# VH-VL binders against o27280: the designs that were tried, part 439

Target 1, 266 residues: o27280
Amino acid sequence: MDSMNVPEVLEIKRIVEESESVKTFIFSWDFRREVRPGQFVMVWDFRDEKPMSVSLIDPVRSEIGISIRRVGEFTDRVHGLSEGDLLGIRGPYGRGFELMGRDILLVGGGIGMAPLAALADEATARGMRVDALVAARTADELLFLDRLEAAGVNISTCTDDGSCGFKGFAHERLLTLEENHDMAAVCGPEPMMFQVMRILDERDVPAQLSLERYMKCAVGICGQCCLDDTGFRVCAEGPVFWSQELSRVREFGRYRRDPAGRRVPW
Key: E = the ipSAE of ESMFold2; O = the ipSAE of OpenDDE; V2 = 0.75 times the mean of E and O plus 0.25 times the DockQ between their complexes.

## First folded at step 18 (VH-VL)

Design zdS (framework fv_libevitug; at its last look DockQ between E and O 0.01; V2 from the best seeds 0.00; counts 0 for: pae O 16.5 > 2, placed apart)
Fold by ESMFold2, look of step 18:
Structure zdS (fold): chain C 266 residues (1-266), chain A 123 residues (1-123), chain B 110 residues (1-110)
Amino acid sequence: as target 1 above (266 residues)
Amino acid sequence: QVQLQQSGPGLVKPSQTLSLTCAISGDSVSSDSAAWNWIRQSPSRGLEWLGRTYYTSKWYYEYAVSVKSRITINPDTSKNQFSLQLNSVTPEDTAVYYCAREYPRDSSGMDVWGQGTLVTVSS
Amino acid sequence: QSVLTQPPSASGTPGQRVTISCSGSSSNIGDSSVWWYQQLPGTAPKLLIYGNDRRPSGVPDRFSGSKSGTSASLAITGLQAEDEADYYCQSYDNSLSGYVFGGGTKLTVL
């Protein structure tokens, strides 16, 4: 914990352009340092540091992949980098997904599919049956479809505009899907996750959901990632929570917090 | 089927060099996903990792702190082998020595082991 | 003494469940995966568990591993006479920059 709280400066080995707005940055990684799907790393561009989910865990090639969507100044700067450029990586941190049973449903919205792609690889390697509902606003924003197919995942798609698959929201598509799952893993926009969680709870499907909150220390001491009603710290007790844990959280699905800690509507 | 066959003397005098060889069949010592380890086992100290070598774009070597000043592990691509040399041995170095493949390295542990060689350090 | 701590012995009767503990620190088990090996009398160790809880092909599902904090556990259910062996845990220690093993647990099947 002491030596793992400082960034390691790593060379970008490869960059995969997943979409117009999403790139996966691949680094060499010593897998004697454990990494689990659902954990996150802090990415440091020598000016600022932001949490990013691990999307690729490849011990055979000794590679870790971090998928980053361009959404602001930090991510714009990182997207401008090339192979051979340097980034700092600190971590991994947080609680990852726990696999149970034989049949798992993944529900991912947008970049939220990144940690679920890593989970899908682990689940299929363990011999589980994996169904994935991959959601985006448009067809061009559906992520990781070829990778999921190659892993043997059964894919359903939905897009807000109907350009690919079901036209509508992920929770609406979920109502039309098979109900034979031992667990679900959900990651994406919090309003989507709230609606999906409600459906899964009514069906008695145990669900794990990955939350995003503002993070500063990443090890649970600064209090910036706390959830209002429980005192849970997203960086320490999460980012992955069971639906039962989140059922006690009033803020989930209703508002978020800015860097100053103020409530902001979704 | 990957197999590791060890060879080398079972008796070494104090202050001399212990030297063992591990021949690889069914895999290459220069495999870019494997690491090649030496481990020893004694009644008093149990299993003890000594070091490993592996190749990616170049050769890497890692040695246990307890023996780092005395140990050398050498790959030999021509013979598809890797060796252990431990200098300045004492009776404390008496153990069964094993070579082992680690594949994939770092994550899956030592999946193939040699048969073991008892090395006694005695005058 | 070994860097990882295991009980020196364990016992059980056929059909029972037995667990073998492995205690480490934040510099090893707390930050790195745990591996388990079975050593039958007169043979080299054999990989039994990797990645804390994964089984190599050919290892029965009655062997399972788990990790919590700085400790790990190997569980054997449906104990059989042929399970009588020594069991070793392994991890990677960041402060030593090397692999470390437990002292071993001799399992006796009564």
Scores: ipSAE 0.452, ipTM 0.776, lowest interface PAE 3.3, mean pLDDT 89
Fold by OpenDDE, look of step 18:
Structure zdS (fold): chain C 266 residues (1-266), chain A 123 residues (1-123), chain B 110 residues (1-110)
Amino acid sequence: as target 1 above (266 residues)
Amino acid sequence: QVQLQQSGPGLVKPSQTLSLTCAISGDSVSSDSAAWNWIRQSPSRGLEWLGRTYYTSKWYYEYAVSVKSRITINPDTSKNQFSLQLNSVTPEDTAVYYCAREYPRDSSGMDVWGQGTLVTVSS
Amino acid sequence: QSVLTQPPSASGTPGQRVTISCSGSSSNIGDSSVWWYQQLPGTAPKLLIYGNDRRPSGVPDRFSGSKSGTSASLAITGLQAEDEADYYCQSYDNSLSGYVFGGGTKLTVL
């Protein structure tokens, strides 16, 4: 386990442009090191380190994919990299999604679809029926549609501006969808997840939600990703939580802590 | 608001083709979230779904088993309408025919209906 | 001959609660959502309930839907004269790969 905490320098094998703001970086992976959808890795560009979800798990090709949205200085640098360049990867960390039942609903917003895409692959490989509600601000920001379709996923799209699919928010679209799912997996903006969780709870659909918090160590030591009241560490006890667990988290859907530990609204 | 306006003949002879058109206003026939349905209603058979068409990267067509061999639903993006063709009609096909929008598709039901068209099959 | 079974008629007095049943099978109501439509005389059906128990905008809260197993029910509370109409349930049948309707219930307000 100690060796897991040391970044392994890996060559970028391939880069997939998912959207204008999102790229997937593909790496060769030794699957003796298990990785599950919903887990994250720490990506190190030799200057800074950030947690990123695993979006592709391909044991056949011995590859993993990490999808990264361009949102700041670190990601700007990473997005400037080319195939053949090097990154440090350590992990995987955290609790991933659990699959149960035969029918699964995926609800993803923006880059939140990254871990869900990986989960979709696993679920379909297991013969599960997968419905996916893919939400984004605009049509251009919808992620992994072709990939999901190829996997046999039943896709519903939702955009804030109505440029593709249902015009509105994910929870609004969800209210119109059929309720027969054995479980749901949710990942995206926390306000979205909050609303989606409420609906799923009302429908008695077991739901897992992946949280995003500022993480520094990824090993449950620094406490930067600690959730109020519960003491849950997103990097250790999460990032995937059951809805019942999140119901105990006061800050969920309401506010978060910035790197300085200050409470800031969503 | 979305409106559907039906048109077509109300009388068809046996063995001929029933043809109806549904013009869409306030929405697009190629909407990714909508499905465009044909339903008929008669005293003997009640409400009967006949089929639908919808667009999501490509056009899809779904027909009721009872009429699958005789039915064609065609979208027309240029006119923003969709049509129904039912071949080889018999008196049993006499009914009030409705076009209806299903939005969102597969979830919220048929929320907008045409005014209905009585089609009588008679010699 | 309808795939879904409804009582042919129902009646109630103003202010009364009335329920309309819709029975199906595992291949339709059991596996799919239920929709309800109201049809006033001489008009096209109007969507009343979607997703088993959801009301579209404009539908009074007097109308409610429920589903259990392979059966569904429409409840109308505070019955009004304007509620006199035919009511139809709808579902999707996986075995038929298509939407199916009930035979309809004529509701009379006495």
Scores: ipSAE 0.000, ipTM 0.475, lowest interface PAE 16.5, mean pLDDT 92
ESMFold2 (binder alone), look of step 18: mean pLDDT 93; pTM 0.949

## First folded at step 20 (VH-VL)

Design ce1 (framework fv_cemiplimab; at its last look DockQ between E and O 0.91; V2 from the best seeds 0.87)
Fold by OpenDDE, look of step 20:
Structure ce1 (fold): chain C 266 residues (1-266), chain A 118 residues (1-118), chain B 107 residues (1-107)
Amino acid sequence: as target 1 above (266 residues)
Amino acid sequence: EVQLLESGGVLVQPGGSLRLSCAASGFTFSDYGMTWVRQAPGKGLEWVSMISGSGEWIYFADSVKGRFTISRDNSKNTLYLQMNSLKGEDTAVYYCTRGDYSYPFDYWGQGTLVTVSS
Amino acid sequence: DIQMTQSPSSLSASVGDSITITCRASRKIGHYLNWYQQKPGKAPNLLIYEASTLQSGVPSRFSGSGSGTDFTLTIRTLQPEDFATYYCQQTLSTPYTFGPGTVVDFR
């Protein structure tokens, strides 16, 4: 376990351009170190370190993939890297998704599809029926469609501008889908997840939701990712939470903490 | 004490434009999403538009999509509704409410009357 | 969109009476329903949220119940100030539609 907390310097094996703003970096991985969909790793570019979800788990090729959206200085630097360049990776950390039942619904928004794509692969490999609702602002921001289709996932799309699939938000599209599922996994912007969670609750579908919050230590020590009033640490008790757990989290869908600890509204 | 005060409601011609304002006080404005609800004379309540605390998440009723815009200035504790291409059916008292997808509409302004008529 | 209906459209009652207003959704909405009271020339006031939770400051004579598609608002021991129009609202999904309202007037 001690070795897990020391970044391993890994070579970027491949880079997949998922969209204009999202790249997947592929690394060789020793699967003696278990990794589950929904877990995250800390990516170190030798200047800064950021948590990133694992989007690909391939035991056959002994590879993992990390999908990164270009959103700031750190990600700008990482996006400038090429195959053969080096990154530090430590982890994995956090609680991943738990699969149950035979039919699973995935609801993802934007980069939130990253951990769900990995979950889809595992679910399909286990012989589960997987439905995925993939949401984005525009068609060109929809992620992993080809990969999901190849895995046998039944895909529904929705876009804010109607450029692909249902015109509207994920919760609106979900409301039009009446199929029952044994469980659901959700990841995306919290306003989306909050509204999706209500629909799933109404339908009595057990739901797991992955939070994307600011994390610093990833080991539950620093408290930077602690959720108000609950004591939940996103890096330790999460990032995947059951809907019943999140129902106790006052700030869920309402606000988050920035690196300085200030409240930022959604 | 939480207070919401709407303003800007006047008589306008069809096809005209109007901007409503809602001044908020008595609470941390940015902590709450805000909503516009309207009520035509002698009719019921109609949800119009909603905006999150940051302003990034915006929702509209189909009846006003493409014609209305919602915005907020958290530094001024003010909510806005820009109404373009106004129609007769837009005639209503417009209420500013505190609340969004995560909060019930627990506080309302007194409303401002918008009349669209030739 | 989720359509909301209310019954009755209007009712007459006396002070001290117990009355019940019904709200129905066109589809299941769980417990995501609010009740509002509106008096003539005034803004609506929140009474009940999440189907049965009483808003702070609202008298205990008001109560809400129901889940799924059928909901009820009950006013026990009707007071003079309770004569008004009452609206239900679903909050499961946008647009957050209101019922048509129920007018409670004096008998």
Scores: ipSAE 0.920, ipTM 0.958, lowest interface PAE 0.5, mean pLDDT 96
Fold by ESMFold2, look of step 20:
Structure ce1 (fold): chain C 266 residues (1-266), chain A 118 residues (1-118), chain B 107 residues (1-107)
Amino acid sequence: as target 1 above (266 residues)
Amino acid sequence: EVQLLESGGVLVQPGGSLRLSCAASGFTFSDYGMTWVRQAPGKGLEWVSMISGSGEWIYFADSVKGRFTISRDNSKNTLYLQMNSLKGEDTAVYYCTRGDYSYPFDYWGQGTLVTVSS
Amino acid sequence: DIQMTQSPSSLSASVGDSITITCRASRKIGHYLNWYQQKPGKAPNLLIYEASTLQSGVPSRFSGSGSGTDFTLTIRTLQPEDFATYYCQQTLSTPYTFGPGTVVDFR
C-alpha cells in the first residue's frame, strides 16, 4: 500500500457488461499492493471520486475488476467510457472479509454481490464449500450467476417480483435454506442485511456484513464515514464488520447520514 | 407527543376499493417505518403491511398481497393503504402503527373501521 | 409463515394474583418476540420487545422470558388496569405474525 494517497491513473483494459445497469471495469494491477475481498478503492473520473468495491482479484493475470451500477451522474459518466479510457484509482482501503471454517454462506443483494464474487473465488480456491443466495429486484438484475456456477458455488436465487427463483426477499428465502454454515458474508441493501443478520443471529452463524456510507478521504481522517453510537469509521474499521460489532451500531438497518449530517432513512 | 390518526373506514360492497389514511404528528415521520395492523370484530390482531421510512421497502401479508398497496407521503406526514378487490374477510378495524423491521410497534392510532358487506 | 399460538385462550383472575401467559412459535425465532396489551375499545399497547425488554413506561410487574420457541409473559401482582387481551408477535421474519391473544378477565 502506497504511503501517498493520490489516485493512480489507469487504463480500462476490459469492460464486462454484467447487466443493463452494471458494468465491471478491469485494470492491470501490481499485486505488491495487496487487495483483499471486501476492500474498496476510490474511483476518480477527473470530476468526482466515489468508493467502489473490488469484484475481481486475479493475481495470475495481474488484474482487478471494479463493478459499478449506474445510479447517477458520476456512474453515468463512467458507464459511458470505453476500453482504453482512463480512470484514477486510489487504494485499496478498509478491512476485508476474513474466511473461517469449511462452509460459507454468501448473501448478496444487487451490486452487493460484487465483493462477494471476489470472496467466492478465494473461498473456492481454499477448498471451502460455498453456498450463495443471490437476490435482486428482478431476474435481469441477478449478478455473477455464471461466474459463481463456474467456480463451483451452490446458488439459490430470489427476486422481489418472482421473475427468477423464490419470489420474495433474501431473508425470507434464507429461512428455507440449510442452517449449518461456519460463517456468512453479507452485502447488499442495508434493510436486507439487517433482516438477514437477524436470521443468522438466531442460527448462531458468525456473520460479516459490508456497509456503505458516504466517504470523502477514505483513510479515516475526515470523519464523514463515522457510524452513530460507536464512532466506527467505515473506511478504516470497516467496510466489513462482524455482526457482533454491528449490534452496537444504532443506525445500522435504520438510517444513514448525508454529507450535511442529516438523517436519511432506508 | 406522538399521534397517529386513521381515517377513511366506511361500508363498502364486496369487490370495491377504499383508501385509508393515517396522519402522523409529534415525530419526524420520515425517520420511521410504518405498519398497518387489522383486527376483525371479536378476533385477534393481523399484521397487514409495512413500509420503510423512505418508502422503498414494502412488505405484505399473504392474505392481502396483490390486492392492497401501501404508500407514504413524507411531505404530508401521511401513510396510506389502498385496498382493492375487497372481500368480507377484510372487514376489520385498521390500525396505523409506528414501526417496521427495525423498530417494535411502539405507537398506535385509534383505528378506523372498514366493513365489507353487501 | 411462522405460526404463533398462545395459552390459555382466556383466564379469570383477581387483583393481586400472579399470572403467566405462554406463547409458542412454529419454529425457532431466537429472542425476536414482542408482547402487546389491548384494553377493550382501545388500540394495542407495546409492553415488551425482544422477549424480555420492557418498553418505556411499562410497570415492573410485567416481565417476559423465553427464547427459541417458548415464551412467557408474567404479571406478578395483577392490577385493575391489567384486565385486557395480550398478544405475542414474532419479529424474526416477515410476515410479522401475532398470536391469537389471551383474554384476562376479572374473576
Scores: ipSAE 0.792, ipTM 0.909, lowest interface PAE 1.2, mean pLDDT 91
ESMFold2 (binder alone), look of step 20: mean pLDDT 93; pTM 0.948

Design ce10 (framework fv_cemiplimab; at its last read DockQ between E and O 0.94; V2 from the best seeds 0.91)
Fold by ESMFold2, fold request of step 24:
Structure ce10 (fold): chain C 266 residues (1-266), chain A 118 residues (1-118), chain B 107 residues (1-107)
Amino acid sequence: as target 1 above (266 residues)
Amino acid sequence: EVQLLESGGVLVQPGGSLRLSCAASGFTFSDYGMTWVRQAPGKGLEWVSMISGSGEWIYFADSVKGRFTISRDNSKNTLYLQMNSLKGEDTAVYYCTRGDYSYPFDYWGQGTLVTVSS
Amino acid sequence: DIQMTQSPSSLSASVGDSITITCRASRKIGHYLNWYQQKPGKAPNLLIYEASTLQSGVPSRFSGSGSGTDFTLTIRTLQPEDFATYYCQQYLSTPYTFGPGTVVDFR
């Protein structure tokens, strides 16, 4: 709460290069501050602060990992850091994924596989059967494949250009996959999630989807992460929502709002 | 009132190329995805391609993949369909319609006729 | 691709009749089905989306029903302006596909 509002300065313990554009930064972490798959942290580089998904939750080693895609000035600066350098971390924040049943489907697009990799570790540790559909634009953008395989996850891949696995979009590949799951967890580009949710709805598979919106405070006070229609705050009531909650949100899959409140199409 | 006006349909030889345009008015163009649907003379409707509001999300029917491209210019409120390597089976009235993966096709233009004939 | 069929391919009817058109998908598509009306020489118009929801401005004599693979469009008390071709269209997944159409004509 109050202690979560001030960044704690932590040393980067290890850096894992996941791809040309994605690195995982690993920190020591005191797990008296619980972390759940699907929750996020605010990462402070002493100039700016951005929400980032937790991709590794390792209480045995007292470590968390945060996966960051290089997409702009902030992430360029963070990608330039080395082991031993410092970052501010506040959190965790938000509502994480809830596991149910024995058979789970993960559907991840690009960096959206980061929180799903953490969920896969928890699901396999519980003895669940885990199927993952890992999607990207190209083969070199597919994330966490070796880690998922090592965890015993059954992997299917798709790429927009067909360079690895099924050529096409995640929802198109999903239509050709087996239909026996107790739940699904979905994270990636919002148009992908919208179309995947439609197929999961047809199959009567309970689904949880992780949304991304602009955030400033991350604790629900500033209103920057509110969704139209419902007033749900992505940083407080989300970022993980049940599909039935999102059914009431007309903006889901259709648009988002920028920091100035302007409608931005997908 | 929402209005969509297609243009550019002409007679063209097999193997040729053609660009169709659709001028939009009466709504905020960038807020909506757009779709091309075609209808061969005396035949049913065939979905061809769609593009999201930002232009980033693009989909094609198998019959036109690799030969057609879709684009939009949100500053000009205009949707485009670039058709290359045209075949006789591409002969149709081409409609632009408002909608994509997130909305049904609720407003349609009058269509423009493309004829591919040797 | 999800294949769509319609039955009948054509029918003849009189003003005042009630008619039913059937649409079938090659796999379950839930409620992700639209209906369109197309009058001769004109562009299609959206009638029904999500299998059963009437588009704004569509007369209440039109109704849609069904889910899964089997869907029905019903027109009660047929009017002169209802003589047209009717198409179903699935939107569960790309590529989107239309049924072949049902022509409703004067007896």
Scores: ipSAE 0.856, ipTM 0.937, lowest interface PAE 0.7, mean pLDDT 91
Fold by OpenDDE, last read:
Structure ce10 (fold): chain C 266 residues (1-266), chain A 118 residues (1-118), chain B 107 residues (1-107)
Amino acid sequence: as target 1 above (266 residues)
Amino acid sequence: EVQLLESGGVLVQPGGSLRLSCAASGFTFSDYGMTWVRQAPGKGLEWVSMISGSGEWIYFADSVKGRFTISRDNSKNTLYLQMNSLKGEDTAVYYCTRGDYSYPFDYWGQGTLVTVSS
Amino acid sequence: DIQMTQSPSSLSASVGDSITITCRASRKIGHYLNWYQQKPGKAPNLLIYEASTLQSGVPSRFSGSGSGTDFTLTIRTLQPEDFATYYCQQYLSTPYTFGPGTVVDFR
């Protein structure tokens, strides 16, 4: 019964309100089951199940955090939960981020900062220098700024409306930042990631990017998260991909498929 | 055959407004981001605005930010450029082109002339 | 913003000639450069994308090369229909910017 594929019913220990639309749910975690930044878990509210990135990994406190953005019926229900309520969690799944070098750049947009926040913690714990570009449409949608700052991360912000930091998009701001990073990790909307990846490519900075797709099984069987042409399964080969891998994915940054398999443009 | 046809270019006074349209055919319109590029008489090309396939991602040149809006109706295969607070320097042939951050501008319309003059 | 320059601003050539147009970016832009051809009174046409990939339907006498800041468009065996204005365009970052253009006219 200790199978990773069987949801474990866990009590919500704490809820952190990150923004108006984002909450982080904290759970007790047995770290005999290892989890890496960039991996995801399947969250089960006993009605539906959705993949969610792990945004906090704390072996000292034996806790993990899952940040969830309110975007639909499932997340509406989850956001209605309170501390002490129960959720089913199975996983972790997928390929997480790999840290290398000494200087790392994190580029995140919106809820995409969730896995990057966890990565930032690991990187700083390893004594790495961490720069983070945090992007959002507006200032109130910027996530994890205090947490990142407390960890010693050098933060740059950008907002579409200029309400905080650089007025403009992440790729535009990135162009004006220093270029001496050993690797980069990127997560957010694919139009952002696509354009950020291009800049990182030009800079010869090894980059890992985390994709989001509709998932069902999370174990590479159903194929619902399969990327066109390549056959990459986001749940198995991803969700973290190297830029070289994504360069082969025509779908990336251009469209995705909905639960019915229909193409939806970005 | 991919075709793009701009319309709406006319003479307007400074401070005026104008909406350009671009009718697309010959391809799945929603699969591509679209871009407006303009060319002042006797001058070079200037990128104006870009919109993703869904319309959710929009970009503008600084010269038109706050004055121009870009939109699309995928059900009508039409791209729009709403131009407000027009200035003399906005005088140009406006081209509709297929392409965005992920595609080169591989097809262009014939352009429509916008003249801003008192 | 990334500024693009071209050299020369104009050149005269004859049919059959081989010509080279250069484009320079104010910063490194990798291979994220396109070339366009524009004839008088007409819309631009894509010739080369990703610095060196020939657009479908474009004659093989056109070629692009370069990376970083310096790029070149070469037209071998110039044909009568090749007399036009040529523009380079970077798409590393918004705002996308074009070079000022190079006019290729008859000698």
Scores: ipSAE 0.946, ipTM 0.970, lowest interface PAE 0.5, mean pLDDT 96
ESMFold2, look of step 20: ipSAE 0.842; ipTM 0.928
ESMFold2 (binder alone), look of step 20: mean pLDDT 93; pTM 0.945
OpenDDE, look of step 20: ipSAE 0.906; ipTM 0.947
ESMFold2, look of step 22: ipSAE 0.848; ipTM 0.931
ESMFold2 (binder alone), look of step 22: mean pLDDT 93; pTM 0.938
OpenDDE, look of step 22: ipSAE 0.908; ipTM 0.949
ESMFold2, fold request of step 24: ipSAE 0.839, 0.849; ipTM 0.931, 0.936
ESMFold2 (binder alone), fold request of step 24: mean pLDDT 92, 93, 92; pTM 0.939, 0.941, 0.939
OpenDDE, fold request of step 24: ipSAE 0.946, 0.945, 0.944; ipTM 0.970, 0.970, 0.969
ESMFold2, last read: ipSAE 0.850, 0.853, 0.843; ipTM 0.937, 0.936, 0.933
ESMFold2 (binder alone), last read: mean pLDDT 92, 93, 92; pTM 0.938, 0.940, 0.940
OpenDDE, last read: ipSAE 0.945, 0.946; ipTM 0.970, 0.970

